VHH binders against Epidermal growth factor receptor kinase substrate 8-like protein 2 (EPS8L2). Designs and how they scored, part 5

Target 1, 157 residues: Epidermal growth factor receptor kinase substrate 8-like protein 2 (EPS8L2), of Homo sapiens (Human) (q9h6s3r46to202)
Amino acid sequence: MHETSQYHVQHLATFIMDKSEAITSVDDAIRKLVQLSSKEKIWTQEMLLQVNDQSLRLLDIESQEELEDFPLPTVQRSQTVLNQLRYPSVLLLVCQDSEQSKPDVHFFHCDEVEAELVHEDIESALADCRLGKKMRPQTLKGHQEKIRQRQSILPPP

## First folded at step 19 (VHH)

Design b26 (from a13 with K107R T108M)
Fold by ESMFold2, look of step 19:
Structure b26 (fold): chain B 157 residues (1-157), chain A 123 residues (1-123)
Amino acid sequence: as target 1 above (157 residues)
Amino acid sequence: EVQLVESGGGLVQPGGSLRLSCAASGFTFKNYAMSWVRQAPGKGLEWVATISGSGGSTDYVDSVQGRFTISRDNAKKSLYLQMNSLRAEDTAVYYCAREPFRYYGSRMYFDKRGQGTLVTVSS
């Protein structure tokens, strides 16, 4: 009925992908994030990541104020981060608006729903938007079942 | 809605002190890095100082290092700038500014600021 999903996340960092910052690839950005993390210099920020059929939105936890809107056509890449960080479940997004000369790389710790599930939601939204597919409803149905399983308590011994 | 309201500006002689305050409302204040920026007469905006959401980390432009102290009280949703040893070059309108999320490197982005408070340093 409604194809809007919403995830609690922690923003970790955003980098501009520019050679003057020594960041010309996603791997460069990951290395920089790992370096900042090892020095405990990451300033985490709670927010909501909302996925719908038009955009990815970042919202304030308290007010629901829109902090940023990434129309799906501006999302160049969604990726989970390999076990290179002390945050166990990390999503990255590469976004470039038509007015930007360089993309941004955004990193989020997915502390509620694992990054793989968030990534699959985003990928299905991108596929539906750009390729004319109808993948997202089934993706979300599978995720709702996985989330219910993760909410179950263990039976007593 | 988001509101940032500065106060504490005024006229002061060189070598004097002022404390600026910024009252914040309408957002989860403790989650955001906050900055003071200033605009001298006839000039563009200049970044002055930034403080992390927790208050544990600060950074300053070289010209105010050692003279200004940025601080925050997350329980009161308030941001402060203690300005000591003021100089004529510090004359400006000072704005409280929010970073919607943290860029690392040389880029800064502020999505909200107040109306500003005027600081005049003159003999």
Scores: ipSAE 0.585, ipTM 0.791, lowest interface PAE 1.2, mean pLDDT 88
Fold by OpenDDE, last read:
Structure b26 (fold): chain B 157 residues (1-157), chain A 123 residues (1-123)
Amino acid sequence: as target 1 above (157 residues)
Amino acid sequence: EVQLVESGGGLVQPGGSLRLSCAASGFTFKNYAMSWVRQAPGKGLEWVATISGSGGSTDYVDSVQGRFTISRDNAKKSLYLQMNSLRAEDTAVYYCAREPFRYYGSRMYFDKRGQGTLVTVSS
């Protein structure tokens, strides 16, 4: 299945994972983000995150122009950061292409769909890519069911 | 298609002032931090100033602090650079540049920039 998922997200920050930046781990990056947040220095940026069986893509929210493409093999880590910031649902991506000497750590606030669901989607895509499995269709089906259930419980606007 | 078109460059005497403009199109302008960068003759690209998407926050290279002011009009999809007390060392081609997403640290990343506008500060 070559389904493309699209999520509205807010980019929070990107860091270079390097000792020169005092970021040698994901935890360092998270701490840095927390510090920036506490100082109200984060510049949020609305964009679209697309997930498919080939890559993760960042797109302009209106024009859908591609801002960045992360082929799945360049995605080293996907993780959620929950309830540690004023942004309760954050997705963390560690990406490094062949031209980069150091990986980048990207933080996205998932404001419409919970970061956990986005994370599961990405993880399924990564698993399929790495292991040659086809888990993602089932993952997405499950997500649709969850979303449907939530919509049925929410009071009318 | 993304377009950034700079204007306002010219010849100015030391101590003079100049206002640069950048017209943006083809993307959701208000969602992006925008920057001015410059390239002096025989030198590499240098970051000058950045303004947040909302316009509420700005940052400047030390050498222009207090002299230059970056601003934006999101309704007009325009970026500006007011340059006062210009110096000979400010001579450069000035580019409007888009941050596709913001790095926090030593790196500045721009994916789009205009054709540039030449600013010459000379007696």
Scores: ipSAE 0.888, ipTM 0.940, lowest interface PAE 0.5, mean pLDDT 95
Fold by ESMFold2, last read:
Structure b26 (fold): chain B 157 residues (1-157), chain A 123 residues (1-123)
Amino acid sequence: as target 1 above (157 residues)
Amino acid sequence: EVQLVESGGGLVQPGGSLRLSCAASGFTFKNYAMSWVRQAPGKGLEWVATISGSGGSTDYVDSVQGRFTISRDNAKKSLYLQMNSLRAEDTAVYYCAREPFRYYGSRMYFDKRGQGTLVTVSS
């Protein structure tokens, strides 16, 4: 059975990876985001990030209208960004479809489920899509176990 | 379904004022940066102003800075453009536009736009 997961996130910024914007690498994009964050210029936006066996989707938080669709073949990179921003848990995605001459870098604050778990879900979906593996069910099962353990935390004696 | 409906356009003399409104429905209005864009006769679209989802930050094209004020009322799901000291070159159809998520840099991306309201500035 193919699973669809869905995460509450805050979109932080999207940049075009282009020399004209002085962004030619992921590190350039991270540096730009840090600069905007330090100047309080980030306009956060709540949305849902959905992962399934075909695509990553951005959905409106209330209506679930599709804001964007990233077919898995167009996702070039998924990466966490920790300890470089005022936001504790950040995910970046590099995406480029056939109509784009340059890729986009999208940054999300993962404010409920931490970016590392979202990233692992995405990576397992990419691996299954591209390499014919069956990694994602085990990955999601492991995440459910981690979440269950957190919900069972007892106060200290 | 997402709807954006502009109103408040009309004929006004140079130096006059006009207030545009945009009624939004079908989405979480407070979460989106919203823009006014305009199209003068025979020209392409020009970005005019943008306001953050919270309303705390604004930005304007240089030609309208100090004359136009973008604002929003999230409880009423409404976007506004107060236009003062109007000039003949402000003549255009004005559109309310939604950014699906925020691009930084020279690119702007709007996925929803209303049908527009005509502003004519003429003696």
Scores: ipSAE 0.570, ipTM 0.786, lowest interface PAE 1.4, mean pLDDT 88
Fold by OpenDDE, fold request of step 21:
Structure b26 (fold): chain B 157 residues (1-157), chain A 123 residues (1-123)
Amino acid sequence: as target 1 above (157 residues)
Amino acid sequence: EVQLVESGGGLVQPGGSLRLSCAASGFTFKNYAMSWVRQAPGKGLEWVATISGSGGSTDYVDSVQGRFTISRDNAKKSLYLQMNSLRAEDTAVYYCAREPFRYYGSRMYFDKRGQGTLVTVSS
């Protein structure tokens, strides 16, 4: 089992990807998010995002109660949305379990660790799961080095 | 363990007022949009009102607009519903419900709710 990564994130929005919601693509979802953001209608929610070799999990920030579990096979897409919102570092996840007729699109602002690093972690986990690779340990090692370097340059407030 | 405990229900006459309370525990209350939902006898669950984590934004179902006020005290981890000008059709079990994360659209998603408190509006 790979190491569990944990990231502090802010949930921004979740959409159902369905024509009834006028969201038939990831781009539609992004546009909707931009609209909500521009109108200051986003209700941000702090939480923890955990990544391991089995699933992505959302946890309560203090109690660490599990809010949602996304087994890796249910994660259809992950990508970053950078510098398009008042939230400069956003992670996008498309997830659909067997009980859902339509996938959900989740947006998270990565306010401590850059969305790109979180995305790389998730992608490595997905690659390992889907392709039988063992990339994630090396990915995480690289990330730890990057984080240490950044902290040395930009000390925490 | 997450707990939501509603209170304040009772029997009131039409035109009367009632204030419901919900005591929350076991999670970071301030980070969640909270809602009141209700179930009238023989009917399905109906959304009533939602308040943002900060308390800065609220939404209401049309039928209660101007009569009900949802509020919260994050320090006390409490959710409230002030109900004024109560009507017979407001008779229901009222539940405090948590949005684990917010859907924007037609769907409302609640993962936790209390045991409910009965509100009966009758002459």
Scores: ipSAE 0.888, ipTM 0.941, lowest interface PAE 0.5, mean pLDDT 95
Fold by ESMFold2, last read:
Structure b26 (fold): chain B 157 residues (1-157), chain A 123 residues (1-123)
Amino acid sequence: as target 1 above (157 residues)
Amino acid sequence: EVQLVESGGGLVQPGGSLRLSCAASGFTFKNYAMSWVRQAPGKGLEWVATISGSGGSTDYVDSVQGRFTISRDNAKKSLYLQMNSLRAEDTAVYYCAREPFRYYGSRMYFDKRGQGTLVTVSS
């Protein structure tokens, strides 16, 4: 039996963890988020964060369209960030799939269920995945066969 | 199915103006930041402007700041780009594009775009 949890969250920002952005640690990413917040440059976006036994999914709150899928093996870190911003309850996720040369750091304000509880659920799912990691090769195969299309534009100098 | 359809492109003289439109369907338009991106002949995609889901915040590439205005009408599920003081270097196919969520820094991600509308700025 597989349990699925869904949480209303506000996406705050995603950063690539890359030295060209001066982001080589989670603490660097947190400092960058604080800088953007102080300049009022964060555009929040409501969405659902779904936790199941295979992945973390980002869904549109109204249509439930899948915006992103993070298979659990690609989730390197889940962490809370409390009272560093005007957002009292923040969750971060570090994710990197096999096609990425650098990880991404995703920040969410947990406005209904506190980030600590969402984090505990995610950690439970990650722990279960690690125990069954050898037994679930199809989860990795399904991730590799997922169609993901994205455009990336480097701003002009 | 998500669809984005651009229109309003055409031939315009330097210094002229043009207004591009993008009709969106198949998703909750108001929930997403939307961008205009362009592709000049023989070049890669260049980001032009982004507007927040509410329409309250905008951002522009330096080369169009003060000349272009991005706007949206959430009731009509429409995105617009008013282009003033057009220059030859603005010649490109213009696409409207959806951001599934915001990346910050030098990297942007778009998961949907239309077929584009051609803008030619020439005498």
Scores: ipSAE 0.642, ipTM 0.808, lowest interface PAE 1.1, mean pLDDT 85
Fold by OpenDDE, fold request of step 21:
Structure b26 (fold): chain B 157 residues (1-157), chain A 123 residues (1-123)
Amino acid sequence: as target 1 above (157 residues)
Amino acid sequence: EVQLVESGGGLVQPGGSLRLSCAASGFTFKNYAMSWVRQAPGKGLEWVATISGSGGSTDYVDSVQGRFTISRDNAKKSLYLQMNSLRAEDTAVYYCAREPFRYYGSRMYFDKRGQGTLVTVSS
């Protein structure tokens, strides 16, 4: 089992990808998010996003209670949405389990670790799962180095 | 463990008022949109009202608009529903429900709710 990564995130919105919701593409979902943001209708929610070799999990930030589990095979797409919202670092996930007739699109603001790093972690996990590779440990090692370097150049609070 | 405990239900005459309370524990209450839902006898679950985590925004089903007020006290980890001008059709078991994360659209998603409190509006 690979190491479990944990990220502090803010859930922004979840949409059903369906024509009845006027969301037939990721771009439609992004547009809807932008619209909600412009109208200040987004209710942000702090939580933890965990990534491992089996699934993505959402947890309560304090109690660590599991809110949702996304097995890696149910994750159809991960993508970053950068500098298009008042939230500059956003992670997008498209997930669909066997019980869902339509996939969901989830948006998370990555406020502590950049969405790009979270995205790379998730993509490496997906690649390992789908292709039988074992690249995620190297990805995480690289991320740890990047974070360490950033911390070293920042003045103490 | 997540706990949601409703209280405040009872028998009331039409035109009367009740205030429901929900005590929450086991999770970071302030981070979640909370809702009241109800189930009338012989009917399905119906959404009543939702309040944002901060309490700054609220939403109501049309049939209760202007009569019901949803509010919260995050320090006390409590959710409230002030019900005024009660009608017979408001008779139901009322549940406090948590949105683990918010859907924007036709879907409402609740992963936790209490055992409910019965509200009976009758002459």
Scores: ipSAE 0.888, ipTM 0.941, lowest interface PAE 0.5, mean pLDDT 94

## First folded at step 20 (VHH; from b21 with G53Q)

Design c33
Fold by ESMFold2, fold request of step 21:
Structure c33 (fold): chain B 157 residues (1-157), chain A 123 residues (1-123)
Amino acid sequence: as target 1 above (157 residues)
Amino acid sequence: EVQLVESGGGLVQPGGSLRLSCAASGFTFKNYAMSWVRQAPGKGLEWVATISQSGGSTDYVDSVQGRFTISRDNAKKSLYLQMNSLRAEDTAVYYCAREPFRYYGSKLYFDKRGQGTLVTVSS
C-alpha cells in the first residue's frame, strides 16, 4: 500500500560531514548549528518534506517544485534533536548520494507535526524499503490517531 | 517557469561603477537565498556574494568585500549587485543564482541560474 505524506518544515541548514570542517559526527553538526543559532545566522526556509516508499523529497511550499530528492537507500540516518537547540522540534537527516565522497547532514524545524512523528514515518519507510517489512501503514494510522486525540476537546461542565 | 534575467553589464574603465539587476519570476522569490556568481573568460565559476531571504544578512568573497554590495527588493522580485571601484580582474559574466537551500559544503550550490550579463573592465 503506497502512502505519501507531506509535512510543513523549515529548513535550517545543511552541512557536509568532513573532518576539514570539524564535522565527523552528528554531535559535531548539532554543535555547528547551535553556533549559527547563537549568532542569529540561521536562514530559515519554508518547505514541504514528502515521504513515500521510494524517497524523501524537499518541495517548494507554494508550487511544490522539487528542490531535492533523497532516494531511501541514500538516507543513512534519521534522528530527532531534543533540548539542544532554540527550536523545540528538530529533525536531522544524514544522506549520501553515490556521487558524494562524504555525507551531508540536513536540519529541519518541524513546526506543524512534531519531529518525533516525522522521524517515525521516515524510519518505517526505511525499514520497509531495506527489510521488506510493512511497517509504514501501521505507523501512519497511529499518527493519525495521535493527532486526532490531541485535537479532542471536552465541553465544559 | 523559473526565470532569472540579469542586466546592467557593460564596458567600464578601472575605478568605475556598475549596478547589476536580476529580475526573477516563476517562483516565490522571497523564500530563497540568492547569490551572484561570476565566470571570467576561460575560467571556472567564482562565488561573489549571497543575501538571505529577508535581505538582513549578506556575505562576500574577500576580493570584493568593501567594493560590492548585494541587495534585494522582494516586492519587485529583484536582486542587485552594486559594483564600485572596479578592477580589471572583475571582468566576467555575472550570473544571478538561486540556492535551493542553505548548504555550507559549497558556495556554488545552486539549482537555477540566469544567462548572465557581461562586465568588462578595461581602459
Scores: ipSAE 0.731, ipTM 0.858, lowest interface PAE 0.8, mean pLDDT 89
Fold by ESMFold2, last read:
Structure c33 (fold): chain B 157 residues (1-157), chain A 123 residues (1-123)
Amino acid sequence: as target 1 above (157 residues)
Amino acid sequence: EVQLVESGGGLVQPGGSLRLSCAASGFTFKNYAMSWVRQAPGKGLEWVATISQSGGSTDYVDSVQGRFTISRDNAKKSLYLQMNSLRAEDTAVYYCAREPFRYYGSKLYFDKRGQGTLVTVSS
């Protein structure tokens, strides 16, 4: 079973969760991102976020070169960020591999598929990995139905 | 496939100027923030400067602020470092480096770099 999904996203920022940066919680990291956004200091970067049964991957938008790989066991948290930024649909990921002493918080604007749906995909992949379940195929099927329903409300070109 | 090739290094007297170039290929150059980093012989890497994808924002280590200017030409897939008022302490191998995404945990966060170009500032 190799269910792979891929989302266009805009990377906003990655922060280290470290006292030296005054970032000891997810809320601290969100506050830092809001501060950068208010000063127009966010350097957005288009990329692909790929979800499969083993990892979350960040890929170059054109070549699909792997920029980063987050094995599912290293993903500590996936969360949507609501109404705290000028970006309407934001996903955050907290990741830490065994070699890191501190986690990183990664922020993405989900400009194609809403952050809620991307988050649900990731959560189902984590659950299947950690609990030995087969939740993800049904989660993805539900997402495709929601997308199809939304498309049916548009006028023809 | 991804390549970064630095050029423009050489021997220069204190107070002189030099312009470094970096030719990029094998990736979509305009989509990445880019940096110059340097390494004096037998020493660790030091971050020098970073430029945003569009070239609209720059940042420099304090020791080169006002003397060095980072720039880019996305149409030519090229990164530049104009170095003025050079000092002996600027002697190093200079590397252009690609940041895979914007990371606020380290200024030395990069996944690709070139082979470097040597700058020697000496009488």
Scores: ipSAE 0.739, ipTM 0.861, lowest interface PAE 0.7, mean pLDDT 89
Fold by ESMFold2, last read:
Structure c33 (fold): chain B 157 residues (1-157), chain A 123 residues (1-123)
Amino acid sequence: as target 1 above (157 residues)
Amino acid sequence: EVQLVESGGGLVQPGGSLRLSCAASGFTFKNYAMSWVRQAPGKGLEWVATISQSGGSTDYVDSVQGRFTISRDNAKKSLYLQMNSLRAEDTAVYYCAREPFRYYGSKLYFDKRGQGTLVTVSS
């Protein structure tokens, strides 16, 4: 059973991980993003981040045109970034396709579903892809319950 | 279907001016940073200028800084390049290009490009 999740996110920046750019770690990339943020030079862009059993996809928010496709084997790292930016919930992805000499690090503000839940979805998809596990359906079921409970409203009078 | 259609190219004398336009359709234009890139005869692509989604930030290659102005009108889904003080070295086909997202590894990172408009600066 393969399920497709879609999350509204705001792309913040993508950097190449290269010594010539002084970016050799995710911490270097986070530092560069913080620098851009402090100078108000982040050009935010709304998009959909789609997770399925084969890839992570970036889609245009209105037309759903595919902007990028990251096959799961090319995703080296998924990580949350907390309390370091004016964006409270940030996800980073490190991706490198076989034709790239250096990886890229992509930053997203997760403005609706928090980055930790998006990260757990991605991690479960990676585990299922690489290790033959069946983690993702349970992960998504737990997320649906958490989201529903957080969206509870008062009963009508 | 994403479309980018450039216009406004032509023959102009050195020191002259031209204004290029790019009409965009088939995508949410205001949501993308946009660039002009150019290709001189027999050469590769060169990045010329980039403008942010809102139009509030711009960046230029050194050789055109102070002579060219990139601008956009999001209501009309249009991108512009005002080219002043033109030189023979500015002769090229100019392309309107869409960046799929903001990438700091290359100025030639785009997923859509128009057919181009020829600018010839001669005599």
Scores: ipSAE 0.721, ipTM 0.847, lowest interface PAE 0.8, mean pLDDT 89
Fold by ESMFold2, fold request of step 21:
Structure c33 (fold): chain B 157 residues (1-157), chain A 123 residues (1-123)
Amino acid sequence: as target 1 above (157 residues)
Amino acid sequence: EVQLVESGGGLVQPGGSLRLSCAASGFTFKNYAMSWVRQAPGKGLEWVATISQSGGSTDYVDSVQGRFTISRDNAKKSLYLQMNSLRAEDTAVYYCAREPFRYYGSKLYFDKRGQGTLVTVSS
């Protein structure tokens, strides 16, 4: 299918998950991000996060040049991070392809569509890819319903 | 097509100075953190310095701290490295490099690099 979603996000950080960096779990990575945030060391970068039935892609905000491609089989984990940062809506992705000896963890602030909705899209894409399900069209339809409901009761500024 | 073109290298005596330039084209330069990396003869690549998208934050490898200054001009799509108090150990090909997104820690990830400019520091 040609069901492609695209979200404006702010990349916050990427870490290699490695003992030498003292990052052996997602909780370790979250702690590191919190430390960087408290020291004003995070250099946020606007980009597009694209989800389709084959991969997650990071794209340049203006030109849509592909910055990175994560085939769905290489995505080990998608998770929201709530209530632990000054960013209200954070998504993390753990990715490792066969050429990498260690996984990477990527953090994004979801400043347009909340991280839980982006996460649900990704999870449905992963499930469809790995389990032969057809969850994603219904997931996306539910997101459009939430947008329509919000628009009908929250008039523009 | 993304292009990075370095210039300003040359032969200089120890204690001398050089200013390197990198002209960027084919991408929105201001949206990326940028780095200088170098390769000494017979050695691997060494990270030298990084500058944030706005130019407001910089980091340097210890061996050049206090001697080198990274800067950028987003209107001119240009990256610079002012190198002072040069030493023989600074002899290398210097490359301008783009970070597609920011890794923190010891991993270096650059998706675009120029052809380099040679700096030779020789008595």
Scores: ipSAE 0.642, ipTM 0.813, lowest interface PAE 1.1, mean pLDDT 88
Fold by ESMFold2, look of step 20:
Structure c33 (fold): chain B 157 residues (1-157), chain A 123 residues (1-123)
Amino acid sequence: as target 1 above (157 residues)
Amino acid sequence: EVQLVESGGGLVQPGGSLRLSCAASGFTFKNYAMSWVRQAPGKGLEWVATISQSGGSTDYVDSVQGRFTISRDNAKKSLYLQMNSLRAEDTAVYYCAREPFRYYGSKLYFDKRGQGTLVTVSS
């Protein structure tokens, strides 16, 4: 039985990692995103980020039409970006399919489940894919407990 | 099923105007940035203009800046291109295109487009 997680996210931007765009590192891409944000040029787009044992999928928020599919072997990097934008919780993904000569870096604001939890889910899916482990169910159970613990800290209504 | 249907093309003299329309269906139109792209006879596709989801931001290829205006009506699920001061080099089939998400690696990044509408500018 595979577990499928689904997160509401806001896509912020996708950049090609290419010297012609002055993006040769993740840090370059982050700087470009900060520049766009400071000029109010980010066009946010709500979507669903789905994680399963085979791929990361981007889905239309309402119809769930598949907008993109990133098979786990094509995901080179997952990373959080905190406190560098007006968006407090940002996830980045570096993906390169076999048909691409350059990777893409994708940025998402994680507006309901924080980027660190989404990142840990993705990392456990990658580890299970690459190493043949079954750590992701344990990771997801830990996330559910963290979410419940946050709710128990709030004063009762 | 996602559909994009362009209309409004035709034959016009240099200096004239045309207004292109695109009717969208089968998806939540307001959630997507939209573009016009064109293909001149015997040429490849050229990006013309893009408009943000709300319509609040627009961008144009330099050759049409100041002459063309992209707009949208989210309630009517429609995209428009007002083309003024038309020139012979604007002759092309014009396509309405949906961007699946904002990608800064290519100006021709779309996952859906229509069949196109022909614009001919000649004397």
Scores: ipSAE 0.725, ipTM 0.840, lowest interface PAE 0.6, mean pLDDT 89
Fold by OpenDDE, last read:
Structure c33 (fold): chain B 157 residues (1-157), chain A 123 residues (1-123)
Amino acid sequence: as target 1 above (157 residues)
Amino acid sequence: EVQLVESGGGLVQPGGSLRLSCAASGFTFKNYAMSWVRQAPGKGLEWVATISQSGGSTDYVDSVQGRFTISRDNAKKSLYLQMNSLRAEDTAVYYCAREPFRYYGSKLYFDKRGQGTLVTVSS
């Protein structure tokens, strides 16, 4: 049975990667996000991001209703955007399904678990999917250890 | 089941006012940005306005700026559109729509939309 990881995230923005929107690269999208942030035009939305061996899913934070599903083959890029925004730990996803003429760029602030860990989880899932490997379990095990260590050092009040 | 039900449409003379309402149910209303969109006869779907989850922020299409006001009551799970100084070109079916997450730009992305309410502005 595959393992499903779940992360609390804040959706920041989604852009279409299109010349008409002056977004032809990930860097363009990041710049646009920075501009929106500087103008206080970002409307954060709490969500749950689930990762498994099949897809990435966005869920409503309360009802668990599925808001979006990104099958792993539709995920073209995953990366972090660190310390470039008022949101210090941001995950970036580029996704495009077969019905879309242009890919979407999604930005999520990872406020509970560092974007780097979320990114590593996603990358391991992608690698396993693309290459037929089974690396994700080891990745997740390592993450659990990191989280445990941090919790032991900084106990809850 | 997610439901959005619009009301308040009707016939109004140019310069008149209408207030549209949308009753939401079947989801956590306060967690979503909500939008009004409209479709004029023979035309495509047009974005009109969006309001943030808390209601603290709003966006409008330029053609309605200063005339329309989007608002919400999260306790009543209701969305509103106050339309003043109505013009003939405002004639359309108006829809309440839920944004699963915020899209910026020209792309319209709504995962739920009501059946709409007709607004006719005519002398």
Scores: ipSAE 0.874, ipTM 0.931, lowest interface PAE 0.5, mean pLDDT 94

